# Designs tried in a protein design chat: VHH binders against Lactate utilization protein C (lutC). Part 10

Target 1, 175 residues: Lactate utilization protein C (lutC), of Deinococcus radiodurans (q9rt57)
Amino acid sequence: PLSRAEILHQFEDRILDYGAAYTHVSAAELPGAIAKALGNARRVIVPAGIPAPWLTVGMDVLRDEPPLSHAELDRADAVLTGCAVAISETGTIILDHRADQGRRALSLIPDFHICVVREDQIVQTVREGVEAVAASVREGRPLTWLSGGSATSDIELVRVEGVHGPRRLQVIVVG
Key: E = the ipSAE of ESMFold2; O = the ipSAE of OpenDDE; V2 = 0.75 times the mean of E and O plus 0.25 times the DockQ between their complexes.

## First folded at step 4 (VHH)

Design q12 (from m5 with D101G S103G G104S Y106D; framework vhh_7mjh_2)
Fold by ESMFold2-Fast, scan of step 4:
Structure q12 (fold): chain B 175 residues (1-175), chain A 121 residues (1-121)
Amino acid sequence: as target 1 above (175 residues)
Amino acid sequence: EVQLVESGGGLVQPGGSLRLSCAASGFTFSNYYMSWVRQAPGKGLEWIGRIYTSGYTSYNPSLKSLVTISRDNSKNTLYLQMNSLRAEDTATYYCATLPYGSGSYDSFDYWGQGTTVTVSS
């Protein structure tokens, strides 16, 4: 088995290989890290279960009660969520759509997703990840799997300004 | 102000070994992830591996048994140890920064000038 430190480094490695942004901060640094990740983004969708201390005065917080329309979600600059569990060996993050993640549309429609993962939510294996969400599955909760695939072994790097992807992901590990 | 200077390249016989160095200046070296990348003549860039701020390393699976990346934060220097060199390892080797918390290989912040390794006999 891997040590805890090795599990954390493996997770970071897999997320970076996916092309997602990654940072690791203390609880005290978390609001600042979220603000930094947002940069110019001001209109942020915030599920009801997100802890108030994560939010800064500069945010234009969009609540999903009553539910935001598809057009409103599409016009948001970002969505901020937590997660259910993260799997180190594959670089996968699972959402089970509890209060701190909100309904599926919140994490699927906006182009920029900031996902907060606590260190203690990161497990080594897929089996452990599935076990961590077993209760949510029994309750009939939907699952969303954020997965970047495998590490790349041969990358044709061309430095091109203005490269865009269909979706941005910032992972912030807190602990 | 930020500079990365590779050294240690040269001619080596097949089966030989080389250690490349990358001297960094103008930034807080210990706060950056560092990578090695190579480019063979007329080919694209190939990622070799990276080293995290903690010293943890991640390698291109096809090269894993042939290379070792290390760093010396007291000297602001990154190293690449290469063993069992083959003709196909002939390339210009670059070191590059990836800021702590940055994502993706295509987001390398700074690059060195490169050092050439020629494997022939």
Scores: ipSAE 0.006, ipTM 0.275, lowest interface PAE 10.3, mean pLDDT 79

Design q13 (from m5 with P99G D101S S103G G104W Y106D; framework vhh_7mjh_2)
Fold by ESMFold2-Fast, scan of step 4:
Structure q13 (fold): chain B 175 residues (1-175), chain A 121 residues (1-121)
Amino acid sequence: as target 1 above (175 residues)
Amino acid sequence: EVQLVESGGGLVQPGGSLRLSCAASGFTFSNYYMSWVRQAPGKGLEWIGRIYTSGYTSYNPSLKSLVTISRDNSKNTLYLQMNSLRAEDTATYYCATLGYSSGWYDSFDYWGQGTTVTVSS
């Protein structure tokens, strides 16, 4: 089996392999890392359940409460979410759209996604990762998979307009 | 409302074959990519494969010799044909829509309730 350090290193390698940005910070450094990723006064959307300590008073933050319109989401520069679990061997992050991730439109419409992953959410194998979201599947919750590795690079459906996915992904591992 | 209803599960003998169906309603089925995913008891989700709007398919390499995914847009129905079933194929099988896929992102918009397949001697 892999050590914890090897699991973290493998995860970083997989994320970087597909062109996503990666930063590893302590809990104390997290708000600063988020602010740095956002840049100058960029409009960032956050779900209702985003942890308050992740935000600084200087951020240009829009909460998704009440729910923002499609046009408002499309005008946003970025979205900030947590995640449900991350899988090291494939560089996959799974969102089950609980409070700190928000509804699916938040991770699909803005062009830039900043995803915070706690170190203790990173597991070695696909089996372990999907076991972590098994209860969400049984509840009928939607899932969004952010996948590294040689996943099929499907484009959005031809008959669906006004929907695009993020062109940029910044992963921030905390802990 | 969007609904996906799986059917065709049940008890199957080892070496047998089974065809699962997924009946879709509440959306334009022909416009969506569709997937099959399974979860064995006490285990995690395992992606089986997807079918594009064109009918092209992509499979989990570990399963491609054992399964075939197809769709009938006139019936709004997705199918999973499974052959040479083994005890390890015992699982709850889900169908799901893939509403968006771009670069890093696969968005599984809707999931069915699942149908259980038990392969026993």
Scores: ipSAE 0.039, ipTM 0.465, lowest interface PAE 5.8, mean pLDDT 80

Design q16 (from m5 with Y32S S54K Y106E; framework vhh_7mjh_2)
Fold by ESMFold2-Fast, scan of step 4:
Structure q16 (fold): chain B 175 residues (1-175), chain A 121 residues (1-121)
Amino acid sequence: as target 1 above (175 residues)
Amino acid sequence: EVQLVESGGGLVQPGGSLRLSCAASGFTFSNSYMSWVRQAPGKGLEWIGRIYTKGYTSYNPSLKSLVTISRDNSKNTLYLQMNSLRAEDTATYYCATLPYDSSGYESFDYWGQGTTVTVSS
């Protein structure tokens, strides 16, 4: 197998190859990295499970309770989520829609997705990634696979007007 | 019941080309995202790529210069074209489905039994 350093390097290479943005920061640097990624974006969808310390005073936080309408999600500047697991060999990030990711629409409708990945969530192989979400699959939880910004923009969702998937993905690895 | 049946594997010389097929049944193929995945002897699963309902594709960056994924909705068949095959491409190749439901796309993967490709002289 690859060393941890090699796994992290490969993950970065894969993410960048898809055209997504990548930053690796410490826990102390994370709120600043999120703020920098947002730039002038202010209206940010924040799932209930996102830790309060990740948020900065410049954010206009949009909570999804009660559930935001499609139009409200479409008018948001960005969505901030965590993830379930990340796969180094393919540059894939899997969401199982737990509290820090929210329902599927939150990651599909806004044009800009900021995804926080903890270092310890990055595995080497697709098999390890699938194993990491096996419990979520057994519970019947939906999975969303992020393979890069351009790939996401090519997704068409029938029966939902105006849904195209995020055009931009910023991955922030913390640890 | 969802069924995926891969075919087209076999022995091939280094530098050669091969086209694999995956016959799908038991679901609305034209509405499904389809993937190819491989497993080399003694290694884990490696995702090759995905094709969306309208034919858009997304590939593993390590493999994108070597493979092309296509689909024929009239035949419920998925294809993987492989060129410039190397010894390290020796693996069992699986097709997988990620069917979308009425609210978007499906969250569950179903995998075929696989077809074996051996690249050697």
Scores: ipSAE 0.000, ipTM 0.131, lowest interface PAE 15.7, mean pLDDT 78

Design q17 (from m5 with T53S S54G Y106S; framework vhh_7mjh_2)
Fold by ESMFold2-Fast, scan of step 4:
Structure q17 (fold): chain B 175 residues (1-175), chain A 121 residues (1-121)
Amino acid sequence: as target 1 above (175 residues)
Amino acid sequence: EVQLVESGGGLVQPGGSLRLSCAASGFTFSNYYMSWVRQAPGKGLEWIGRIYSGGYTSYNPSLKSLVTISRDNSKNTLYLQMNSLRAEDTATYYCATLPYDSSGYSSFDYWGQGTTVTVSS
């Protein structure tokens, strides 16, 4: 049994251990944190469900409606998503590809992924994380598992599609 | 269409080193994450590591001190450097792309034909 503060500290520690970048900000600080993470890169892919207040003037927003081609996704500087749940004990973030995450290609093709995690989406154990996405699994939705700079739950399976994630991951925890 | 051809395998003495190559064609190599995977006789697949389009690497923790993955995007070539080879490193070694975009059942891994490494005296 970990306290809430211990769960948050463990999550940060796991993310940093994998080489991903991490910051914890308030809701008011979030747009600035996203802009800072992008730096001089401005071409960012944004799925339909991303809240408008997360975006700052000066971002070259690429919306995935109609769907962007593979070449267009690869030429973007970054993708910005939310998530479904984050697991503290392993430093894992799960996407179930709802509106604020978009289709799988959005989180897999761009080299830089900025993932916003609300503080209340962080659970302690893998069991709790799986339970949090149980409805998505029952609906047959695909899942992407992010671990400190890469995403894949199926890399070692012989006859299933394997998925690698972006080369660089920035995790921004809000709350 | 997509073709991956591994080379550099062969017979190596214990403690030796070997460099494997994977020549890619039929796709924009620099846009793909590339992996090395091996399969020892009678065993399952073991992931060795991957390299992202820009060169960042991620390794199987059990192997990270023994191998180095690199790529040359100008030559469409992926490399695996192996040092301090042991009998248990005897396996068929594959290079593979992993699908960037998934549309469900139509997405596939592309695998090479494999190159065999035998570590024996």
Scores: ipSAE 0.000, ipTM 0.124, lowest interface PAE 16.5, mean pLDDT 76

Design q23 (framework vhh_7mjh_2; at its last look DockQ between E and O 0.06; V2 from the best seeds 0.00; counts 0 for: pae E 15.2 > 2, grease 24.5 > 24.2, placed apart)
Fold by OpenDDE, look of step 5:
Structure q23 (fold): chain B 175 residues (1-175), chain A 120 residues (1-120)
Amino acid sequence: as target 1 above (175 residues)
Amino acid sequence: EVQLVESGGGLVQPGGSLRLSCAASGFTFSNYYMSWVRQAPGKGLEWIGRIYTSGYTSYNPSLKSLVTISRDNSKNTLYLQMNSLRAEDTATYYCARVYGSGSYEPLDYWGQGTTVTVSS
């Protein structure tokens, strides 16, 4: 097995290989990192379980309660979520759509997904990832597996994106 | 209208340094990945590097030690710092907007280019 440092490096490498944005910050730096990732984007879908300190001044926080329509979700500039587990081997982020992640539509319709990953949520292997979400599966929770931004093909150095999910993915590792 | 305007090119001696700028307008600069590309006389396009919205940078491995890409979103400006320039670095340098967020995404808008000539 890899060392912790190697796991973090591997995860970063895989995330970047997919062309997703990546940054690693401390807890104190996280709000700033989110703000930086958003740029001029301000309409942000925020699941109920997102910690208040993550939210930055200037956000138009959109709550999914009651559930937002698809049109409303589409008008959002971004969605901010946590994750269930991340796998360094593949650069995969798994959502089990708990309170800090929101329902699956939130992860599919907005074109920009900012995903906050705690260091302790990063495992090395796919096997470990599956084990980590076993409880969620037993609970009947849906899973979404993200490996980079949405893309359908990579032909002649041209990639078609955004067909089945957000075109933009920003991963922020915190710890 | 999307516009990209490169500047800072010129004549420089071997071993010299140069900083190129790219002024962006007509779009939300901070929301896009940006890239630098160059074309030497009689040669094809060569990718230099990319900067993400987060500020992370990815470079052509052959050029990584010689270039640094940065951005100032408050100024809508992209930068390319080049050090230890060689004759082989003579080229027209273009800044370009990246269409998407993935690797090898197309560059949908380009500047007019700025020419860098490295010669003694």
Scores: ipSAE 0.000, ipTM 0.229, lowest interface PAE 11.6, mean pLDDT 89
Fold by ESMFold2, look of step 5:
Structure q23 (fold): chain B 175 residues (1-175), chain A 120 residues (1-120)
Amino acid sequence: as target 1 above (175 residues)
Amino acid sequence: EVQLVESGGGLVQPGGSLRLSCAASGFTFSNYYMSWVRQAPGKGLEWIGRIYTSGYTSYNPSLKSLVTISRDNSKNTLYLQMNSLRAEDTATYYCARVYGSGSYEPLDYWGQGTTVTVSS
């Protein structure tokens, strides 16, 4: 099996292959990396479970409480989420829509998605990824697969009608 | 508990044919849509197709002429027939259950996969 360093390298290669942006930072660097990825984006959807230390003072934070309308989601500049697990061999990030991710619409309707992946959430194989989300599946949670490696498009793997996913994705690996 | 077990993988020469099986247990198989998905070495996941409870099928357009998905509800078994295999069809093949009964529902349970190697 691959070493941790090789897994991280493979994950980066796969993410870059499908045109997403990628950076790897320490926990101390994470708020700055998020701010840099946002650039001039001001209106940022932040699910309730995102740790407050990830945020910087200059964001116009949008909460999904009460739930944002489709129009409000479409007007947002970006969404910030964590993830459930990432798979290095495929460049896949799986969302199980817990509090740090929010409901599916938050990650699929806004045009720019910043997704934070902890190093310890990156596994090598699809089987390991499926094992990591088994509890979420048993709870009946929908899963969203962020992957450019699916030739048949993400539409067939998502539950949100008429949504094609964000045009821009920034992956920030922290650890 | 839901189980999906693929079988029938192995070594096959280019131009050959192979039929994969997926034995399902722990749920009412006839009430669920099912899918096949594959992963070639060094590549991402590639959706092959879906079979509905009626037996109707929908396929990845790039694979449509090479594959046939079928099911036998009396045996709780899903099948994938592959013809005219090429080296690029070398992959691990997974069967998966569609969560829910609507179109475009996520895949909630996956098998362990069976490996097909297409090589002279």
Scores: ipSAE 0.000, ipTM 0.153, lowest interface PAE 15.2, mean pLDDT 81
Fold by ESMFold2-Fast, scan of step 4:
Structure q23 (fold): chain B 175 residues (1-175), chain A 120 residues (1-120)
Amino acid sequence: as target 1 above (175 residues)
Amino acid sequence: EVQLVESGGGLVQPGGSLRLSCAASGFTFSNYYMSWVRQAPGKGLEWIGRIYTSGYTSYNPSLKSLVTISRDNSKNTLYLQMNSLRAEDTATYYCARVYGSGSYEPLDYWGQGTTVTVSS
């Protein structure tokens, strides 16, 4: 069995193997990490459930109320979300589209996705990840799976929804 | 002064095994991920694998069944165990320090290399 530290490092490794960017920060460092990930990007889609302290002065915040059009989403520089759960063994992040993630279009249309994952949301196995979102499935919530290349040929990845989303992904693990 | 010194290379017969060591000094070894890289004569660099501070390991899929990376933080030493060696494994083997994030294998300090020759 993997230790907690090994599970976190396996997740980092899988995300990097995917080709996504990765950083691990403390809660106090999170706003700075988000700002750094944005770089020159200014127009950021921010779902209603995103904590205000995560937002920096340089952001031009785009709210999805009233709902943004497809063209408006496509013109945004980035989207900032949280997640429901992350699976270490495959480097998969699952969104169940609660308030801190917003409706599916918000995480699928923009080219750049910044996803904040809390350390305690990271589980080791696909089974644990599926169990973590079982309540959302029973409520009829859609799921989006963010994943890339195979972690190993021995792991079978179960997909709930196709992911034809952002070409760039920045994962920020906070803990 | 950061220093990495490989040892354990030499001549080995096909099908044999060999363990390489890398002695680290001049930095807090236990705080860094470490990597092994090799270069066959006239070829480019080939990444072998990485070991995290937790001991978690990640390998080049082409080499995963043939190698094992480990570390001993109390001795500031990194290891590469190689089994079932073939002529194609003839190369200079380097240990290297992983310095950050943002690129998959950012390496800042390298050893001088140790040569492994598999006779055929």
Scores: ipSAE 0.427, ipTM 0.778, lowest interface PAE 2.5, mean pLDDT 85
ESMFold2 (binder alone), look of step 5: mean pLDDT 86; pTM 0.867

Design q24 (framework vhh_7mjh_2; at its last look DockQ between E and O 0.05; V2 from the best seeds 0.00; counts 0 for: pae E 18.4 > 2, grease 25.6 > 24.2, placed apart)
Fold by OpenDDE, look of step 5:
Structure q24 (fold): chain B 175 residues (1-175), chain A 120 residues (1-120)
Amino acid sequence: as target 1 above (175 residues)
Amino acid sequence: EVQLVESGGGLVQPGGSLRLSCAASGFTFSNYYMSWVRQAPGKGLEWIGRIYTSGYTSYNPSLKSLVTISRDNSKNTLYLQMNSLRAEDTATYYCARDLYSSGWPTFDYWGQGTTVTVSS
């Protein structure tokens, strides 16, 4: 098994390799990092389970209660979520759509996804990732696996971005 | 039947070290995350750390004692090495089968616990 430092480095490498943004900050720096990632974005979808300290001044927080329409979600500048688990081996982030992540539509419709990942949520192998979400699967929770911004390749291997989800992914590791 | 049996607890002086063991049976030990938790007198349960199936470990950042979790899958045994023990580390220590969920420790089986007393 890799060391913690190696796991973090591997995760960063994979995140950057598939074109997502990556930053690693302390808990105290997290609100600032979120603000920086948002830039001029102000209309932010925020799941109910997102900690209040993560929210920044000037953010127009859009709650999904009652559930926002797809049109409303599409008008949002960004969505801010936690995650269930992240896998350094592939750079994959798994959502099980608990309170800090929101329903699946939140991760699919807004064009900019800011995902906060705690260091202790990062595992090394795909097997560990699968194991980590086993309880969620047993509960019948939907899973979303993110390996970069939304993209697909045709038979000619031409990459097209933004086909089925956010074109922009910002990963913020905190710890 | 799933069983977890802790051992190795006892009286230790401040600054001392102790190694706890947890013998697992009744399930495929190597396929599960395992955690150590403790409960001090009059306090709630505190998560100590987790070991993944890969051998990777994660620890409670609030711990003041040096801890190392390891496992021997060939022996179906989980270990907790504790160093530089202090009075506040006095507690009953439990091993637990860890059903990792959304980054948070969740447990479905526990041992009976082994008591560690740190006193001069």
Scores: ipSAE 0.021, ipTM 0.287, lowest interface PAE 6.0, mean pLDDT 88
Fold by ESMFold2, look of step 5:
Parts: sequence; C-alpha cells; structure tokens
Structure q24 (fold): chain B 175 residues (1-175), chain A 120 residues (1-120)
Amino acid sequence: as target 1 above (175 residues)
Amino acid sequence: EVQLVESGGGLVQPGGSLRLSCAASGFTFSNYYMSWVRQAPGKGLEWIGRIYTSGYTSYNPSLKSLVTISRDNSKNTLYLQMNSLRAEDTATYYCARDLYSSGWPTFDYWGQGTTVTVSS
C-alpha cells in the first residue's frame, strides 16, 4: 500500500490530470483558499452543513432553504461543498449528500464547484472508498461521483463528468 | 508466482453463446481490477472490458451488447459471457490484471489466452 504522503501526491496528480484545480492548505488557511478560488465570483451556494468559519465577508451566500429553483442554481457563480470520501488512485470524490453537500442538484447544475476534502477523507483504493460510505448506502442515500474519468456507484446510477459538469472544479485539501 | 489461466474456448456457431473463465493464483484476486482483451487473427489488441473490485463493469462500447464480465472472488475466477456471437468475434481471448490508474490502462500480467472460433 502507499504511504500517506504518496496517497496525497497521487490524489493531486489525478485531480490535475482531469483538468481540475488543486490546492492543499491548513485549516487556518482554508477560508482564504476558498476566497482565492472564487476570485471575482460572489454568488455562492452554501449548503446548511458548511461550517461558518469557512466563509469570509464578501460572499453573497445562497442557502437552499427554501430550495433554490433551477434558474437560481444556474445563476449562481459557484457551489461550496464538503465530501464523504476521496479516492487517490482514480482522482475521485464521492458525495453522499449529507448536510455539508446538500441535494444532488446543487452539485449538478452550477458551473463552478469548490469541493473541500479533509486530508483524512482520502483513501487509496475504490474498495476503501466504498467501505467509507457503507453507512450512507445502508441509509439509502444517493451517491454522486466527481471525476473526469469513469465512476462507480453501488446504489444509484449517478455520474458527473469532471470536464463537462461542472465546467470548473476546484479541489481544496485541508490538513 | 502470479498466474492467469483462461479456459472455455472452442468452436461455436454464429448466434451461439460461450462462457470463458480465468483462474487466478499467486495474488490477492479481490484487490485487483481485471480486464478481458482479444486479438483477432492478423489484427491488433482490442480491449473488451474491465471489472472493478466492487463488481462494477465498464465495456468497450462497440462490444457491450455482446458481453458480460463477472467475478467470483471466493473462487479467484474471472468470467466472460459472450452471446449472439458473430464470425468477427473469432479471436484469442486474454484475461489481464488491470492496474487502471487515472484513466491509463496498464496490464501487468496476462494469461496465455483461449481461442474462440465462430464458424458454421
């Protein structure tokens, strides 16, 4: 098996191979990294479970309560989410749509997705990734796989092409 | 040492069906993706499909209506089911250990192949 350092390097390489943006920051640096990724973008969809310390002044935060219409989702500059687990060997991020991610529409419709991945959420293999979301599968939660390449779903046939939808993906690894 | 041994090839009529097996030994089979690849006489290699450790499958789009890949991790065996066979499916069929990483297929161990002939 790869060391932790090798796993992190592999994940970065795979994300960059798909044409997504990648940065690795400390927890203290995270709000600045999100702001930097946004640049001039101001209208950001923020699911209810995103920790308040991640946000900075200058964001025009859009909440999904009440649920945003398709038109409102399409007009947003970005969506900010966490994730359930990431897989280094494939450059894949799995969403199980808990509160820090929100419903699937939030990840499928906006053109720019900023996804925060904790360092401890990165595993090496697809099998480890499936094991990490086993509880979500038992709860009947949908899974969404973010990748520029092939994806695997044990429960639902949901697939997101990284180069097509979203048009832009920024991955921020925290740890 | 790592061994992959295909079996189940032979002569089949057009429209017929055939199941190929690949017996694996010398490694932890359940931890690896596996692929089937074929080579028609006088032609290059053609990838058929891959099965992931989870059991999920991905296929060459031109062949997906004809084939089903499965695995039995308790028996260290990979399977290829082929249906509605045509003369152009005549080939040597190989199983391969698949190190699919970031979209670059890499096959580090191959079987010796089993021959399928589709002829009336």
Scores: ipSAE 0.000, ipTM 0.078, lowest interface PAE 18.4, mean pLDDT 81
Fold by ESMFold2-Fast, scan of step 4:
Structure q24 (fold): chain B 175 residues (1-175), chain A 120 residues (1-120)
Amino acid sequence: as target 1 above (175 residues)
Amino acid sequence: EVQLVESGGGLVQPGGSLRLSCAASGFTFSNYYMSWVRQAPGKGLEWIGRIYTSGYTSYNPSLKSLVTISRDNSKNTLYLQMNSLRAEDTATYYCARDLYSSGWPTFDYWGQGTTVTVSS
């Protein structure tokens, strides 16, 4: 098996392979990293489960309560989510649409997705990733599989639900 | 002393294959990531790929040639297999000890390079 350092390095290498952006920061640096990733973008969709300390006062936070229309989601500059698990060997991030990710439309419609991954959510293999979300599958939760621009090529046979599109993805690993 | 010595370069015809070797000494080879880097005449350095201590690999997705990186820890040797060589693969090829840093390859020791010329 890979060491923890190798798992993290491989994950970064795979994310960059897909043309997605990658940053690794400490918890204290996270709000600043999110702000930098947004750049000139200010209208950001924030699911209810996103920790308040991640947000800066310069953001125009769009809450999905009541649910935003497709047109409103399309006009947002970005969406900020967490994730369920990340898979190092393929550079895949799985969303199970819990409170810190929100409903599927939030990660599908906006042009820019900022996804926060905790270092301890990154596993080495696809098998480990699938097992990490087994409880969500048993609960009937949909899964979204993100692989930058390559969701359909590497993980087609094990994917429950995926999105392949021209959206920008910024991955921020915290730890 | 730390040393990296490349070998296996030479003249090959377009469409041919070539395997480069890099002999490492003076350090615990099995404990380090290793990378291949090339420089075409008049061009900048281009990272080809790396191999982790585990033997897993990552490659530059912009690479035009088909390549495979492997290692033999029992021989302290790194390999680069190149297939379907094209004229644009003409370059000096370096092996490098790879300290991995976020965002950019960070190399603390380089070989002297071996030259590959692809010409008809």
Scores: ipSAE 0.349, ipTM 0.735, lowest interface PAE 3.0, mean pLDDT 85
ESMFold2 (binder alone), look of step 5: mean pLDDT 88; pTM 0.882

Design q25 (from m5 with T97K L98G P99Y Y100D D101F S103T Y105D S107Y; framework vhh_7mjh_2)
Fold by ESMFold2-Fast, scan of step 4:
Structure q25 (fold): chain B 175 residues (1-175), chain A 121 residues (1-121)
Amino acid sequence: as target 1 above (175 residues)
Amino acid sequence: EVQLVESGGGLVQPGGSLRLSCAASGFTFSNYYMSWVRQAPGKGLEWIGRIYTSGYTSYNPSLKSLVTISRDNSKNTLYLQMNSLRAEDTATYYCAKGYDFSTGDYYFDYWGQGTTVTVSS
């Protein structure tokens, strides 16, 4: 069996292999890491469930209330989300679109996705990841799979036509 | 002063095996991910694999069945075991100090001089 440290190292390796950016920071360093990842980009879509302390005064925060149009989402510089669970053995991050992730369009339309993953959300196996989102599936929530460089799939039978996944993914592990 | 010294290269027949070593000094070896990279004559660099501080390994999928990376932290030494060598494995092999998980730094900071492997009859 893998140790906790090996699970974290494997996750990092899988994310990097997919061409996504990866950084690991403490909770105190997280706002600075998010700001650094944004660089000169300032217009960031922020779901309602994102903790206020993650945001810095340099951000031009876009709220999705009322819902932003496809064109408005496409023109944003980035989206900031959390996640439901991350799977080490495949480098997969699953979103179940709760408050800290927002509706599916928020994670699929913008070209740059900054995804915050807490260390304790990272599990070793696909089975554990599926188990972690079982309640969301039971509730009928959509799931989005991210495989490093882009949103890769979801379990809904009908794809949203005209939507491409983010071209860039920055994973920030906090813990 | 960071130093990496590769050794163990030489002439080997097709189908043979070879073990390369990399002796590290000038840094806390056990704190770093270490990698192997190779360069065939007239070609670019090809990443072979990395080994984490824990001993966990990750490989280039194209090479995974042919190689094994290991480390001995007590000797500050990195190893590359190669089996079933082919003519296309002829290259100069380099070890590199890699990612430091604790600092979040990811790039190859130092290359050794390399050791040359020639696969021919």
Scores: ipSAE 0.000, ipTM 0.205, lowest interface PAE 11.4, mean pLDDT 79

